# VH-VL binders against f9vpa4r286to426: the designs that were tried, part 25

Target 1, 141 residues: f9vpa4r286to426
Amino acid sequence: VIEEIKNAERVIVIGAGTSYHAGLYFSIELNRLGINSLPVIASEYYNVRSKKGDLVFAISQSGETIDVLQGIRMMRNSGAKIISLTNVIESAIARESDYKIYMRAGPEIGVAATKTFTTQLASILFILSVLKKENLKKMEK
Short names: E, the ipSAE of ESMFold2; O, the ipSAE of OpenDDE; V2, 0.75 times the mean of E and O plus 0.25 times the DockQ between their complexes.

## First folded at step 5 (VH-VL)

Design t21 (framework fv_zimberelimab)
Fold by ESMFold2-Fast, scan of step 5:
Structure t21 (fold): chain C 141 residues (1-141), chain A 123 residues (1-123), chain B 110 residues (1-110)
Amino acid sequence: as target 1 above (141 residues)
Amino acid sequence: QLQLQESGPGLVKPSETLTLTCTVSGGSISSGDYYWVWIRQPPGKGLEWIGSIYYSGSTYYNPSLKSRVTVSVDTSKNQFSLKLNSVAATDTALYYCARHWTYGEYVPLFDYWGQGTLVTVSS
Amino acid sequence: QSALTQPASVSGSPGQSITISCTGTSSDVGGYNYVSWYQQHPGKAPELMIYEVSNRPSGVSDRFSGSKSGNTASLTISGLQAEDEADYYCSSYTSRSTYVFGGGTKLTVL
């Protein structure tokens, strides 16, 4: 999944609610590493023009977020590859993704956002740490 | 504490438009964590999902009702509303508004419900 | 219209266990782990009892449990109490990205 991110012409990060905010952070950090990235709020997926060479990083706690699912279907039909970050194994978003990353988070009725955001952020920070190590090795030459 | 309260006319004439409003208190509609939902229950029958809305205005409708239904949201008033066009006697039901956590948007995880309001369609 | 099949009624005595079935197809109950159960007392709104087949919300008694085998989901109530007398509805996500409910089961505690 790291090689796909490094080799993408553009990384589109799509999510809704707190997933969008985790994705926004990820997108900002990718741009700092020289990786062209566009954050997309899922409800606005229809405004995005995707193409072959794009990589979509879809963040959805349930793996069933309807706007995220519709967004990845549209972008996959335009030639993009899909990576999903979800909590639910074999959810609709995970099944329709080329690469799948699973979070360690459970549902939390009444106070949902705190647990979900922290787990998503932890996953993103791990991915970024690997990318930063690769960037550091490149700079040694 | 989160409370949902339906309001609207209890009687509507056949062929007219039914309008219901759900007022949310103790929590914000402008939260990215939730969809807001309309569900109905005809007397002596089961539950039927009508539609859902996200605070951005994105809507999802039951295909059997899609041609007649509009759901809208007013974040400034912390409300969302249902318009059902061309009503008939078969639209007589208890109408509930409910909250659906976005983590479970495809699963029927309706965790808070209003008390329901009875709408009778008669001339 | 209700797409999922439930028995119209079930009865039991205090302290017994009862099971309510909810049968669909491979396009709903059988195809997804997205089944929930709701309890409705007369004159009240439905209340969530079980979600994602077998998970309980905070505050729901552990006497309530859910399971699924093939196209049939089941709600089991152990240690039956008078307060459990209510209508029970199952619900499932479908391959059409919609929600369907069962016809409902009236539980009578004898």
Scores: ipSAE 0.006, ipTM 0.547, lowest interface PAE 10.2, mean pLDDT 82

Design t22 (framework fv_zimberelimab)
Fold by ESMFold2-Fast, scan of step 5:
Structure t22 (fold): chain C 141 residues (1-141), chain A 123 residues (1-123), chain B 110 residues (1-110)
Amino acid sequence: as target 1 above (141 residues)
Amino acid sequence: QLQLQESGPGLVKPSETLTLTCTVSGGSISSSSYYWVWIRQPPGKGLEWIGSIYYSGSTYYNPSLKSRVTVSVDTSKNQFSLKLNSVAATDTALYYCARQKYYEILTGYFDYWGQGTLVTVSS
Amino acid sequence: QSALTQPASVSGSPGQSITISCTGTSSDVGGYNYVSWYQQHPGKAPELMIYDVSKRPSGVSDRFSGSKSGNTASLTISGLQAEDEADYYCSSYAGSNNYVFGGGTKLTVL
């Protein structure tokens, strides 16, 4: 999943409600790492022009958010690869994604879920920590 | 005003498939805020959740019924349906369709219910 | 048996308060704040009375209140009236998009 993010021509981060805000943070941090990223509010997916070389990072706690699901279907049809960040295994969004990240997988998110934004942010921070490590290794050489 | 109406046969023979349809009126089934649900109540017993469906076709089923149950949605008709395979006498119940509030996480409550339809499984 | 435990029956007189308990485990009632309560009159569909432990839908009397302590949720009906006589069911989210119900409590207004 990290390699896909590093090698994407553009990372489109799509989400609704609190998931959009977590995605906005992720997108800003990706741009700071030199990775071209576009945050998209899910209800406006139809305004996005996607193409081969794009990677879609879809955030949906339930894995069932309809605008996110329709967005990833449209973008996949245009040649984009899909990564999902969800809490529910085999949810619609997870099933239709090329790569799947589950919020309850891994030690950092093994605690009881309180608020959707908090669990999503924890997952994003973990991904960013790995990306920053990779970026630092590159700069050392 | 939102209204849910169950329809289907009142009598089904053992081993056959039970098919029920819920018609939604006064509101759209294509709502991002709700799942649509089947709940049953055997005579003299309590309520049992059967399964929930989103208008995209995504489903969640009661683990005890998952091998026998299929819920489908037809957004063009504003309807959703239940198919329960290999029925037995223990499937005799009032069957309700209902609307389930959907948060970002599917953890909602059931706010509108149909009147219920009695299904008897007997020869 | 039902996943959530409710008393089979409770009774009260007009004007009194009664409480109905709903006991589960840390995997349902104790683990989440997604408990709802339904009222069912004979021959009628259930009607939502309380959701998210303590919230009332529009149109439900403030005589109905909900609470939770540990693994036990409670429905309290104050100022009991004849029309409150009904079956009451609790429900809880049980994780993994699964839902469970209590066995139901028959409320008799004496």
Scores: ipSAE 0.005, ipTM 0.535, lowest interface PAE 11.7, mean pLDDT 83

Design t23 (framework fv_zimberelimab; at its last look DockQ between E and O 0.04; V2 from the best seeds 0.00; counts 0 for: pae E 13.6 > 2, placed apart)
Fold by ESMFold2, look of step 6:
Structure t23 (fold): chain C 141 residues (1-141), chain A 123 residues (1-123), chain B 110 residues (1-110)
Amino acid sequence: as target 1 above (141 residues)
Amino acid sequence: QLQLQESGPGLVKPSETLTLTCTVSGGSISSSSYYWVWIRQPPGKGLEWIGSIYYSGSTYYNPSLKSRVTVSVDTSKNQFSLKLNSVAATDTALYYCARGYSYGEYRPYFDYWGQGTLVTVSS
Amino acid sequence: QSALTQPASVSGSPGQSITISCTGTSSDVGGYNYVSWYQQHPGKAPELMIYDVSKRPSGVSDRFSGSKSGNTASLTISGLQAEDEADYYCSSYAGSNNYVFGGGTKLTVL
């Protein structure tokens, strides 16, 4: 997943509600690391023209957010690769993604929205920490 | 055309577990546009949301009941179920299943309801 | 036990307009545009009349309308008819995947 983010021409981060706000943070930090990123409110997915070379990072608590699902379908049809961050194994969004990151795996499958936002941020912070470690290695020499 | 039908016991003893099943007909539970919902109504009183589930298994519960409630889905049978542990007389109610919309994250309205099934908690 | 406040009863004569209020807080009715209204006749399940504050599902008469101001949502029934006699419940999204109902209002058609 890290390699796809590093190699993408642009990382489009799509989410609705609280997931959009987590995605906005992720997109801001990606741009600070020199990775071209565009945060997108899921209901406005039609404002973004995607193509081969784009990576779509879809954030959905349930994996069933309809605007996110419609957005990733359109962008995949235009040649983009899809990575999903969800809390539900084999949700619609996860099933239609090229890469899948699950915030939880196990018998407890329900999460309050506040806890789900914190879990989304933890996953994003982990991804960012790996990317930042690569930057530190450039400075080591 | 779409119909929801509750099934389960009408009488449950205190401290036991209540299990109800909702069978969906005339439509698919696997639709990504909808949540499936349990709501109850004590006799002569108002409505109380219990919990919601996607066909994928994602669940959301009323905080006041969360410690005792489990909702599950069986897409192969087009059904979803309610399990309420450690029931007491205050759990006596008419229990409804319903369909909710999710065509935007967490948009709560319930457009189709079952007929309801009365559950009495009595020794 | 209800989180939203509705009057216990309202009444009106045929042909008149009536309004049922639903008062919550800035954490539910005031904070979101996800208010719905349900009609329940005796012995029957609730039926959705209004969603998203003011939208009407297909098949619901245009005599039913909804609105919101601040923390208070309102259901208005114009041209009151005998079949409108029922219990009416409001509901709102309350954040964090929580949904709350009002205590209900009995509408009597005189």
Scores: ipSAE 0.000, ipTM 0.492, lowest interface PAE 13.6, mean pLDDT 81
Fold by ESMFold2-Fast, scan of step 5:
Structure t23 (fold): chain C 141 residues (1-141), chain A 123 residues (1-123), chain B 110 residues (1-110)
Amino acid sequence: as target 1 above (141 residues)
Amino acid sequence: QLQLQESGPGLVKPSETLTLTCTVSGGSISSSSYYWVWIRQPPGKGLEWIGSIYYSGSTYYNPSLKSRVTVSVDTSKNQFSLKLNSVAATDTALYYCARGYSYGEYRPYFDYWGQGTLVTVSS
Amino acid sequence: QSALTQPASVSGSPGQSITISCTGTSSDVGGYNYVSWYQQHPGKAPELMIYDVSKRPSGVSDRFSGSKSGNTASLTISGLQAEDEADYYCSSYAGSNNYVFGGGTKLTVL
């Protein structure tokens, strides 16, 4: 999924509520890495014009958030690829995504992350750490 | 105002299938903002979640009941239904239908409940 | 047995404060901030009193408050009134869009 993010013409990060805020952070950090990114509040998905070459990064705890589901369907119809970050295997959003990342609560993570936002942020920080290492290696060569 | 009303047989024989229907009035069951839930309460005991159905058509079931339970929706009648197979005396309970809120970020609580319908499993 | 542990009963006098505990595991109460509390009067359907650990629906008295520490959620009722006499149930999200309930606590206002 790292290569898809690196090679996208634009990464559209869509979410609602706390998932939107985690996505906003992700989008800001992607832009700092030179990856064109647009954060989208899910309820406003219909204002987004997407096309082939776009990658949608959809964040939904339940995998059933209706505005996120409708947003990814609309953007897939316009040619975008979909990556989902959810907590629920076989949820609607996960099933309709090209790539799936599942948030996991383990003993250490569960103790630190009583809030869903912390678990989402941990997943995002991991993705960003891999992207930053790739970016640093590219600058060396 | 939103109202949920359960209906179905008051008596079911052991090994048969229990079918209950929840009729939604004052609001649309096809509203994408909500999901719909079955919860039961044996007489004098606590509440037990049975299953849920989302606008997407996805269903989720209590693992203890998963092999016996099916939840479905009929948007043309503004109803959703529960089928519970192979009933036993331990399935005797008040059965409630309820609404969950899923618009925006996930909201895992139930804000409107039906009055409940008593189902007795007896020969 | 219920997935979440509540005391079977609690009692208090008018004007007093009482607290009802709800203990689960890191896979439900401890893992998520999705705890709700329901009040059930005899012969009536349950009514939502608290959601998302500590939030009140419109119309619910501010005498009702919720909190959570680790694997234990708590419902506190201050300024206890006769009408508060009821059964109280906690519920928690348990992952994979599944839910669990506590066994219920009977509150008696003496």
Scores: ipSAE 0.606, ipTM 0.844, lowest interface PAE 1.5, mean pLDDT 88
Fold by OpenDDE, look of step 6:
Order: C-alpha cells, then structure tokens, then sequence
Structure t23 (fold): chain C 141 residues (1-141), chain A 123 residues (1-123), chain B 110 residues (1-110)
C-alpha cells in the first residue's frame, strides 16, 4: 500500500459523506507531503479522468456505496490501481480492489458515522505516519 | 476435501461458443475467502488465466479475452461456468478450473485444481 | 498482457540446487508481493509450490523456496531429486484482479 502511494503519479481519494471528509483530509495531507492527490466526491466520479499510473484510494464504511463502486470501476478500467478502506470485510468495493484495508470498527449504528469516521482517520493517520517516515529515509540518502 | 471437476464438450466448431462447467464438491462455492478461476493451457504451451468469479457474481477477465469471455456462478448447484464466444483453433487447450485465495487481496494462490478438460476447436 | 519471462529449460544433477527466474515488470512481479510458483508433471494439473513470493503451502517440501528482487522472482530447488523433473510456472498479480503467468521452465534432472 505504501509503495503504491509513493509510486503513484496521482492519488485519487474517493468517498461519500463522512468518508469523503476523511478522504479530503487524507488528500490534503498527501499533497503536503509532495504527493499529488485529488479528493473526489463519489457522486461526481464521472468528472475525473483517470489513467494508468493513477492510484485510487476508496473510502467507504459499508463497502457498498454505489457511487464509490462505480467510480473505482471506471478508474480501474482506465488502468488505475485501487486501494480500499472499508469496514465490511469482502464488501463489493473491497473485492474489486487491489489492496484491501479494513477498519475493524464494528457495526456502525448511527445515521451519522462516528466510530467509522474516527477509525478512518486513525487508519489514514497511520498511513501518513509511515509515508512521512519513508520520506525522511529518502532525504537521508 | 475440496474437489473441482470440469465438464463440457471436447469438440467445438470454429466461430461457435465453448461452454464449460466446473462442479465443486467437498466445500461450498459461497465463501468470501475464495474466488474461482478458469485457466487454460494449449497443448505443449504454458498457462493462461482466463477469468475469475466471486460467489457474489463479480467477474474479472483477461484483457485479451474479455470481449469473448463470460464467467458465471450458480451457488445453488455449487458450480461456475465459462463461455468463450467465437472460438478459433488458437482456443484449443486444456481448460482448468481452480480455486483462488481472496482474503485480503486476490492472490494468485490457486491451491485446488480440476483435472482439466481438453477442448479442441476443429471443423 | 505479456507473459512473465522464464528460462525455457534448466537442468541439474541429483543433490544439486537449481534456480528458476521469473522476470516481470513494476506492474506485476515488481509491483506486488504476490508471486506464486506451480509444478506440473506430464499429464497432471499444476500444483502450487510457492505463494506470496516465498511462502510454502502445507505439504510442500522445504526443498522449495522462493525469493524476489526487483522485477525478478526466483524459485530455488535444493537437494534436487528425480521427482522434481517437471515444468514450473510462475505467476504474479498484475493489478485490477488480473493475473499473469510465466512461459514455463522445463526442469531436467540429469
């Protein structure tokens, strides 16, 4: 996952609702690290033109978000690699991803996501911490 | 113990459709831990992945064959099938069905194979 | 997509160690740690020998080992035995739930 992010020409972070907000944060932080990233609201996936070399980071609690699924299918068909962050194991989105990251947040009961949002952020922060560490190693070489 | 068995006609005419079925026994095809694949091997040649299917029906195809390939699953019969349209002599091969490991990532971990069935394309 | 590159044939004497290479690209072998190796005897279906570059399934002899460097994966067979004579295929994940096989290597035990 880390190597894919590092080597991607562009990281497209796609999500809906609270997942999009988590993705937005992730995208901002990636750009701060010098990694070209684009946050995408899932419902607007058709406005993004992806290509080989792109990496799609899909965030969905249920892993069944229709717009996210349609988005990653479109982008995958263009040659992009797919990483998913979902709460449900072997969900539709997860199954159509090259790499699967699971939040392990347990069932989300609330209409407004709480547990899953925090776990999304935790996962993202962990990824970012690793990326930063790798970046430091690169600077030392 | 899991067993896979290919079945279908051994002879198909050019331009016709090749149809094969893989019957799974000793285990359920409806598992999130595995996916199911078709792989072929022309006589005296190497292996070629044709397509994969998840028990839910999600399919993935070899780009070189995508336009002609359809893989389907019947969970009630514990079977999955392959259809290859517009066959030519180059489609003559031993066709295998196999089980792949899917947990986490779809690894090329094909641990159980059928014995294979030879399909010859000839007039 | 093009097949992974394997030597057409390798040979060794009983007791020796041999290595079969499998060369791909950064989009498959070099891009993922999902390389598998299969052994195929004449008239038989392939058998999984190595997965995830270096992991060995239960029941597979510890004489078989796998490694990877860059875009090249390697299968090493130590203590070569007559029964090891077979065709060997590598495979790799190639992204987007796509898989690619090597062209195969015929191993002859002298």
Amino acid sequence: as target 1 above (141 residues)
Amino acid sequence: QLQLQESGPGLVKPSETLTLTCTVSGGSISSSSYYWVWIRQPPGKGLEWIGSIYYSGSTYYNPSLKSRVTVSVDTSKNQFSLKLNSVAATDTALYYCARGYSYGEYRPYFDYWGQGTLVTVSS
Amino acid sequence: QSALTQPASVSGSPGQSITISCTGTSSDVGGYNYVSWYQQHPGKAPELMIYDVSKRPSGVSDRFSGSKSGNTASLTISGLQAEDEADYYCSSYAGSNNYVFGGGTKLTVL
Scores: ipSAE 0.000, ipTM 0.607, lowest interface PAE 12.3, mean pLDDT 91
ESMFold2 (binder alone), look of step 6: mean pLDDT 91; pTM 0.925

Design t3 (framework fv_maftivimab)
Fold by ESMFold2-Fast, scan of step 5:
Structure t3 (fold): chain C 141 residues (1-141), chain A 121 residues (1-121), chain B 106 residues (1-106)
Amino acid sequence: as target 1 above (141 residues)
Amino acid sequence: EVQLVESGGGLVQPGGSLRLSCAASGFTFSSYAMNWVRQAPGKGLEWVSTISGSGGSTYYADSVKGRFTISRDNSKNTLYLQMNSLRAEDTAVYYCAKGYSYGEYRAFDIWGQGTMVTVSS
Amino acid sequence: DIQMTQSPSSLSASVGDRVTITCRASQSISSYLNWYQQKPGKAPKLLIYAASSLQSGVPSRFSGSGSGTDFTLTISSLQPEDFATYYCQQSYSTYTFGQGTRLEIK
């Protein structure tokens, strides 16, 4: 999954609500690493033109978020590859993705939306840590 | 003050058409998905249709697919429901409802007062 | 197509009572469940979103719990203004409302 992110011409990060904010953080950090990235609010996916060479990073806790699902379908039809970050094994978004990352989340207690954000952010931070380490290795001889 | 005001309801014979409007005020209309929900006399709530903030995505209940069209004009802060090929079972109060997103979770946080549509001979 | 079933379809209670209403989904919907209150002749009002999150301005006597397929709405100490019909709604795959639970004065 790391190689797909590194080799993409552009990484489109799509999510709704709190997932969009986690994705916005991811997109900003990808750009800081020299990876061209565009954050997209799922409901506004129709305003984005995607093509072969694009990688879509779709964030949806349930894997069933309708705007995210419609967005990835449109972008996949335009030639983009799809990576999903979801909590639900074999969810619709996961099934329609080329690569799947499952969040490790315990039982939902307390405020569900807050818990969703922290697990999404933890997964993103892990991916970023691997990308940053590989970036450092590339600079070292 | 956040408000949704529906209009356009009335009496129509089976096979006829009606267009409902929902005028929104007090919030950034284009930033929120909008919804139509109906309620037949003495019955429960039934979701009818949803449109994304940009208008780029629309969704319909199976009972209305191919007959109803949801649309919006963000420059006028107005939501529409074009209802064609109306049937007696479409008789209901039609509510306009604002989508609310907290994280990935969606709910309908603000509702209009409703407009009555009666399909009868 | 996700079906939502509420129990009971109606119940009678007295002011001060603890009331519970149950909602069951035909398949797992995680925490993508909302609760609404509808008073006679009025539009519905959002009470709870994401299964357990209380909407701003809603009294703390209302609470929601559950995940997956089984959900509960609880009113800890019933007030006169709480006599209404209550609806659950899944938001996991489009939207489906339960048939409603009518809460009446005993």
Scores: ipSAE 0.005, ipTM 0.573, lowest interface PAE 12.1, mean pLDDT 84

Design t4 (framework fv_maftivimab)
Fold by ESMFold2-Fast, scan of step 5:
Structure t4 (fold): chain C 141 residues (1-141), chain A 122 residues (1-122), chain B 106 residues (1-106)
Amino acid sequence: as target 1 above (141 residues)
Amino acid sequence: EVQLVESGGGLVQPGGSLRLSCAASGFTFSSYAMNWVRQAPGKGLEWVSTISYSGGSTYYADSVKGRFTISRDNSKNTLYLQMNSLRAEDTAVYYCARGYSYGEYRPAFDIWGQGTMVTVSS
Amino acid sequence: DIQMTQSPSSLSASVGDRVTITCRASQSISSYLNWYQQKPGKAPKLLIYAASSLQSGVPSRFSGSGSGTDFTLTISSLQPEDFATYYCQQSYSTYTFGQGTRLEIK
């Protein structure tokens, strides 16, 4: 999954609601690492032109967010590869993704919106930490 | 107070046209997808059309595709449904409804207008 | 196209009864299922979204359950104001309503 992110010509990060805001943070940090990234609010997926060489990073806690699902279908048809970050195994978004990352859910049930954002942010921070470590390794050569 | 008010319904002959309006108040109209749902006398609910918050994306039921056009004017907080080539089976109460999302997208119609009656009759 | 079928089409019940209405999708819709209540001459009212989430302001006697293709709306203790028609709606691929279940006084 890391190699797909590193080798993408552009990483399109799509999500809705709190997932979009987690994705916005991810996109900003990817650009800081020199990885071209575009955050997309899922309801506006139809405004995005995607192509071969693009990687779509789809964030959906339920894995069933309809605008995210329609967005990844449209972008896959244009040649993009799809990575999903979801919490539900065998969800529609996960099933239709080339690569799947399942986020870790906490043991207790709390405030749904806050818990979702925190879990997505934790997953994103982990991915970013691996990307930064790889960047440091390259610099040391 | 969040509110949707439909207008523009009436009697029209088969093959005719009619334009419905839905005036929104009490919320940030430009931040929500909007929907039209109809109900024929004594029958169930039928989804007609959806428009995204910006107006850039529209969706239609197969029964109205090519005849109806959904649009919106965010500066006037108003949703529209242009109905062309009307048929007797289009006779119904037409409701506008707000598309609901909370946290992650969870499409539900949380706010509804009171409806406007469209009668297609010779 | 996703078809939604409700069962029963109508039922009679008494105040205080536990009432169950079911909804079946022609294909998996995960948890993208909403329930609405409609009283004669009035606009529909959202009761449940995402299969099991109670809409703000809706009495706790209403609950929803299910995922995939089979869904249930339950009213734990029927009140006089609950006599109405109930509709399920899939929101997985555009929107489709069930045909409705008319809840009548016994």
Scores: ipSAE 0.006, ipTM 0.561, lowest interface PAE 11.2, mean pLDDT 84

Design t5 (framework fv_maftivimab)
Fold by ESMFold2-Fast, scan of step 5:
Structure t5 (fold): chain C 141 residues (1-141), chain A 122 residues (1-122), chain B 106 residues (1-106)
Amino acid sequence: as target 1 above (141 residues)
Amino acid sequence: EVQLVESGGGLVQPGGSLRLSCAASGFTFSSYAMNWVRQAPGKGLEWVSTISYSGSSTYYADSVKGRFTISRDNSKNTLYLQMNSLRAEDTAVYYCARDYSYGEYWPAFDIWGQGTMVTVSS
Amino acid sequence: DIQMTQSPSSLSASVGDRVTITCRASQSISSYLNWYQQKPGKAPKLLIYAASSLQSGVPSRFSGSGSGTDFTLTISSLQPEDFATYYCQQSYSTYTFGQGTRLEIK
């Protein structure tokens, strides 16, 4: 999944609500690493023209967010590859993605509002940490 | 105060049409997906339809697909359900409900309207 | 479609009783399970979301548990205002309600 992100002509990061804000952070950090990235609010997916060479990073913890699902369908039809970050194995968004990144859905005794935001950020920070390590090795060599 | 108020229900003959409305107040309507849920007299709850925040995506129960159309007007804070080709089995109280996703992980219907009665009878 | 089956369809209980209602999904839905309470002539009210999280304003005697396919709603000490119909709902793939469990006075 890291090589797909590094080699994309553009990484479109799509999400709704708090997922959009996590995606906005991700997109800003990708641009700082020299990776061309565009954050997209899921409800406004129809304003984005995607093409072959684009990679869509879709963030939806439920994997069923309607505007995210519609967005990835349109972008796939335009030739983009899809990576999903979801907590639900075999959810609609996960099923329609080329690459899937999962985090555990909260524990049985969890409080959804506090844990879910942390899990989403942890996934993004992990991906960024791998990309940053790769960037540092290139700078040294 | 967050409120949803349904209207437009009534008596209609089989094959007829009705349009239901749900007026929202006390929250940013355009930021939430919305749902229609129905309940036949003496029976349980049945999900009917969902519409996304922008209105770009709609989903329907198989029992109403092709006959019902969900829509919204965010400038008027109003949700609609256009019901065509009505059948006796569509007789129910129709509720609108707000779709709230706790931490983006878990959708639940946190706010409900009072319901409006639709009777399909000859 | 994911089917939701509640058990029992009705039960009788007395004030002070511990009441348990179960809900089974036709496939794994993780923790994407909500519980609602409906009193006669009224709209449903959200009690529990994410299988076990108590909605704000709902009394602590209500609790939810379970994951995957098997879920439980428990009322630890039944009060007069708790006589109602209870519904589970999966939110994993669109929405499906269980058929309801009617809680009656014994």
Scores: ipSAE 0.007, ipTM 0.542, lowest interface PAE 14.1, mean pLDDT 83

Design t6 (framework fv_maftivimab)
Fold by ESMFold2-Fast, scan of step 5:
Structure t6 (fold): chain C 141 residues (1-141), chain A 122 residues (1-122), chain B 106 residues (1-106)
Amino acid sequence: as target 1 above (141 residues)
Amino acid sequence: EVQLVESGGGLVQPGGSLRLSCAASGFTFSSYAMNWVRQAPGKGLEWVSTISGSGGSTYYADSVKGRFTISRDNSKNTLYLQMNSLRAEDTAVYYCAKSPYGYGEYHAFDIWGQGTMVTVSS
Amino acid sequence: DIQMTQSPSSLSASVGDRVTITCRASQSISSYLNWYQQKPGKAPKLLIYAASSLQSGVPSRFSGSGSGTDFTLTISSLQPEDFATYYCQQSYSTYTFGQGTRLEIK
């Protein structure tokens, strides 16, 4: 997963609602690491032109968010690779992804939205920590 | 040109068996889930069965569970529906339909065959 | 086991009319709702998927809306070729079609 992120020409981060905000944070941090990244709100997926060399990082707690699913389908058909971050094994989004990362979160209902965002952010922070360690390790040599 | 052609329909007695085939062309067959939908004379559409692109997942309408078996041969680009213990209410035009992706749920059927008529009558 | 109910079962309209067909799911299906058109003796044709996305090649006078349990198909300016039977379909948990709405010339 990490190698795919490091070697992508561009990382498109797609999500809806709180998942989009977690994705926006991820995209900003990827750019700080020198990885070209574009955050995309799922409902506007049709405005994105993807191509071979692109990597799509799709965030959906339920794995069933229709706009995210439509977005990854369109972008995969254009040649992009898909990584999903979701909590439901065998969900539509997970099944359509080349790589799958599972987070721990309950259903998003009212107050539970805050917990979902925190869990998504924790997963993203872990991925970022691994990427940063790789950069630090390279600098030591 | 993406095309689906059904065959195997005909007249069969109650309790009998029949196997339908759907020949696919113009696309990478193994990458897409496939579906059977039927329509009784003068009635609406009824979903019958779905199979994932790999064949690893199958789904059935309650009305046909235990009697019908969906299968595919990706090397021959062919979808099958084995129908056993046929009843008068199974009389319908059977359509083969393609999903836009390999999983068996969550999206529409984008390409349809012309249909094949199955009549269950004594 | 999700039940789909369409309304009305039939309607009559004239060329140029705005036509609305409604579909209701027995439980929330998010946006996993599709619309099909079927002409006599022909296979169904996909019009709308994911509640509101227009299938390639389908005229822009067709539009879909809704989420959860209530969905609508609208034809903004009816053309002669639009007289057909229309079906909704949930794709959230396997598949269930509505009973169909027959659109007849007035």
Scores: ipSAE 0.000, ipTM 0.517, lowest interface PAE 16.0, mean pLDDT 83

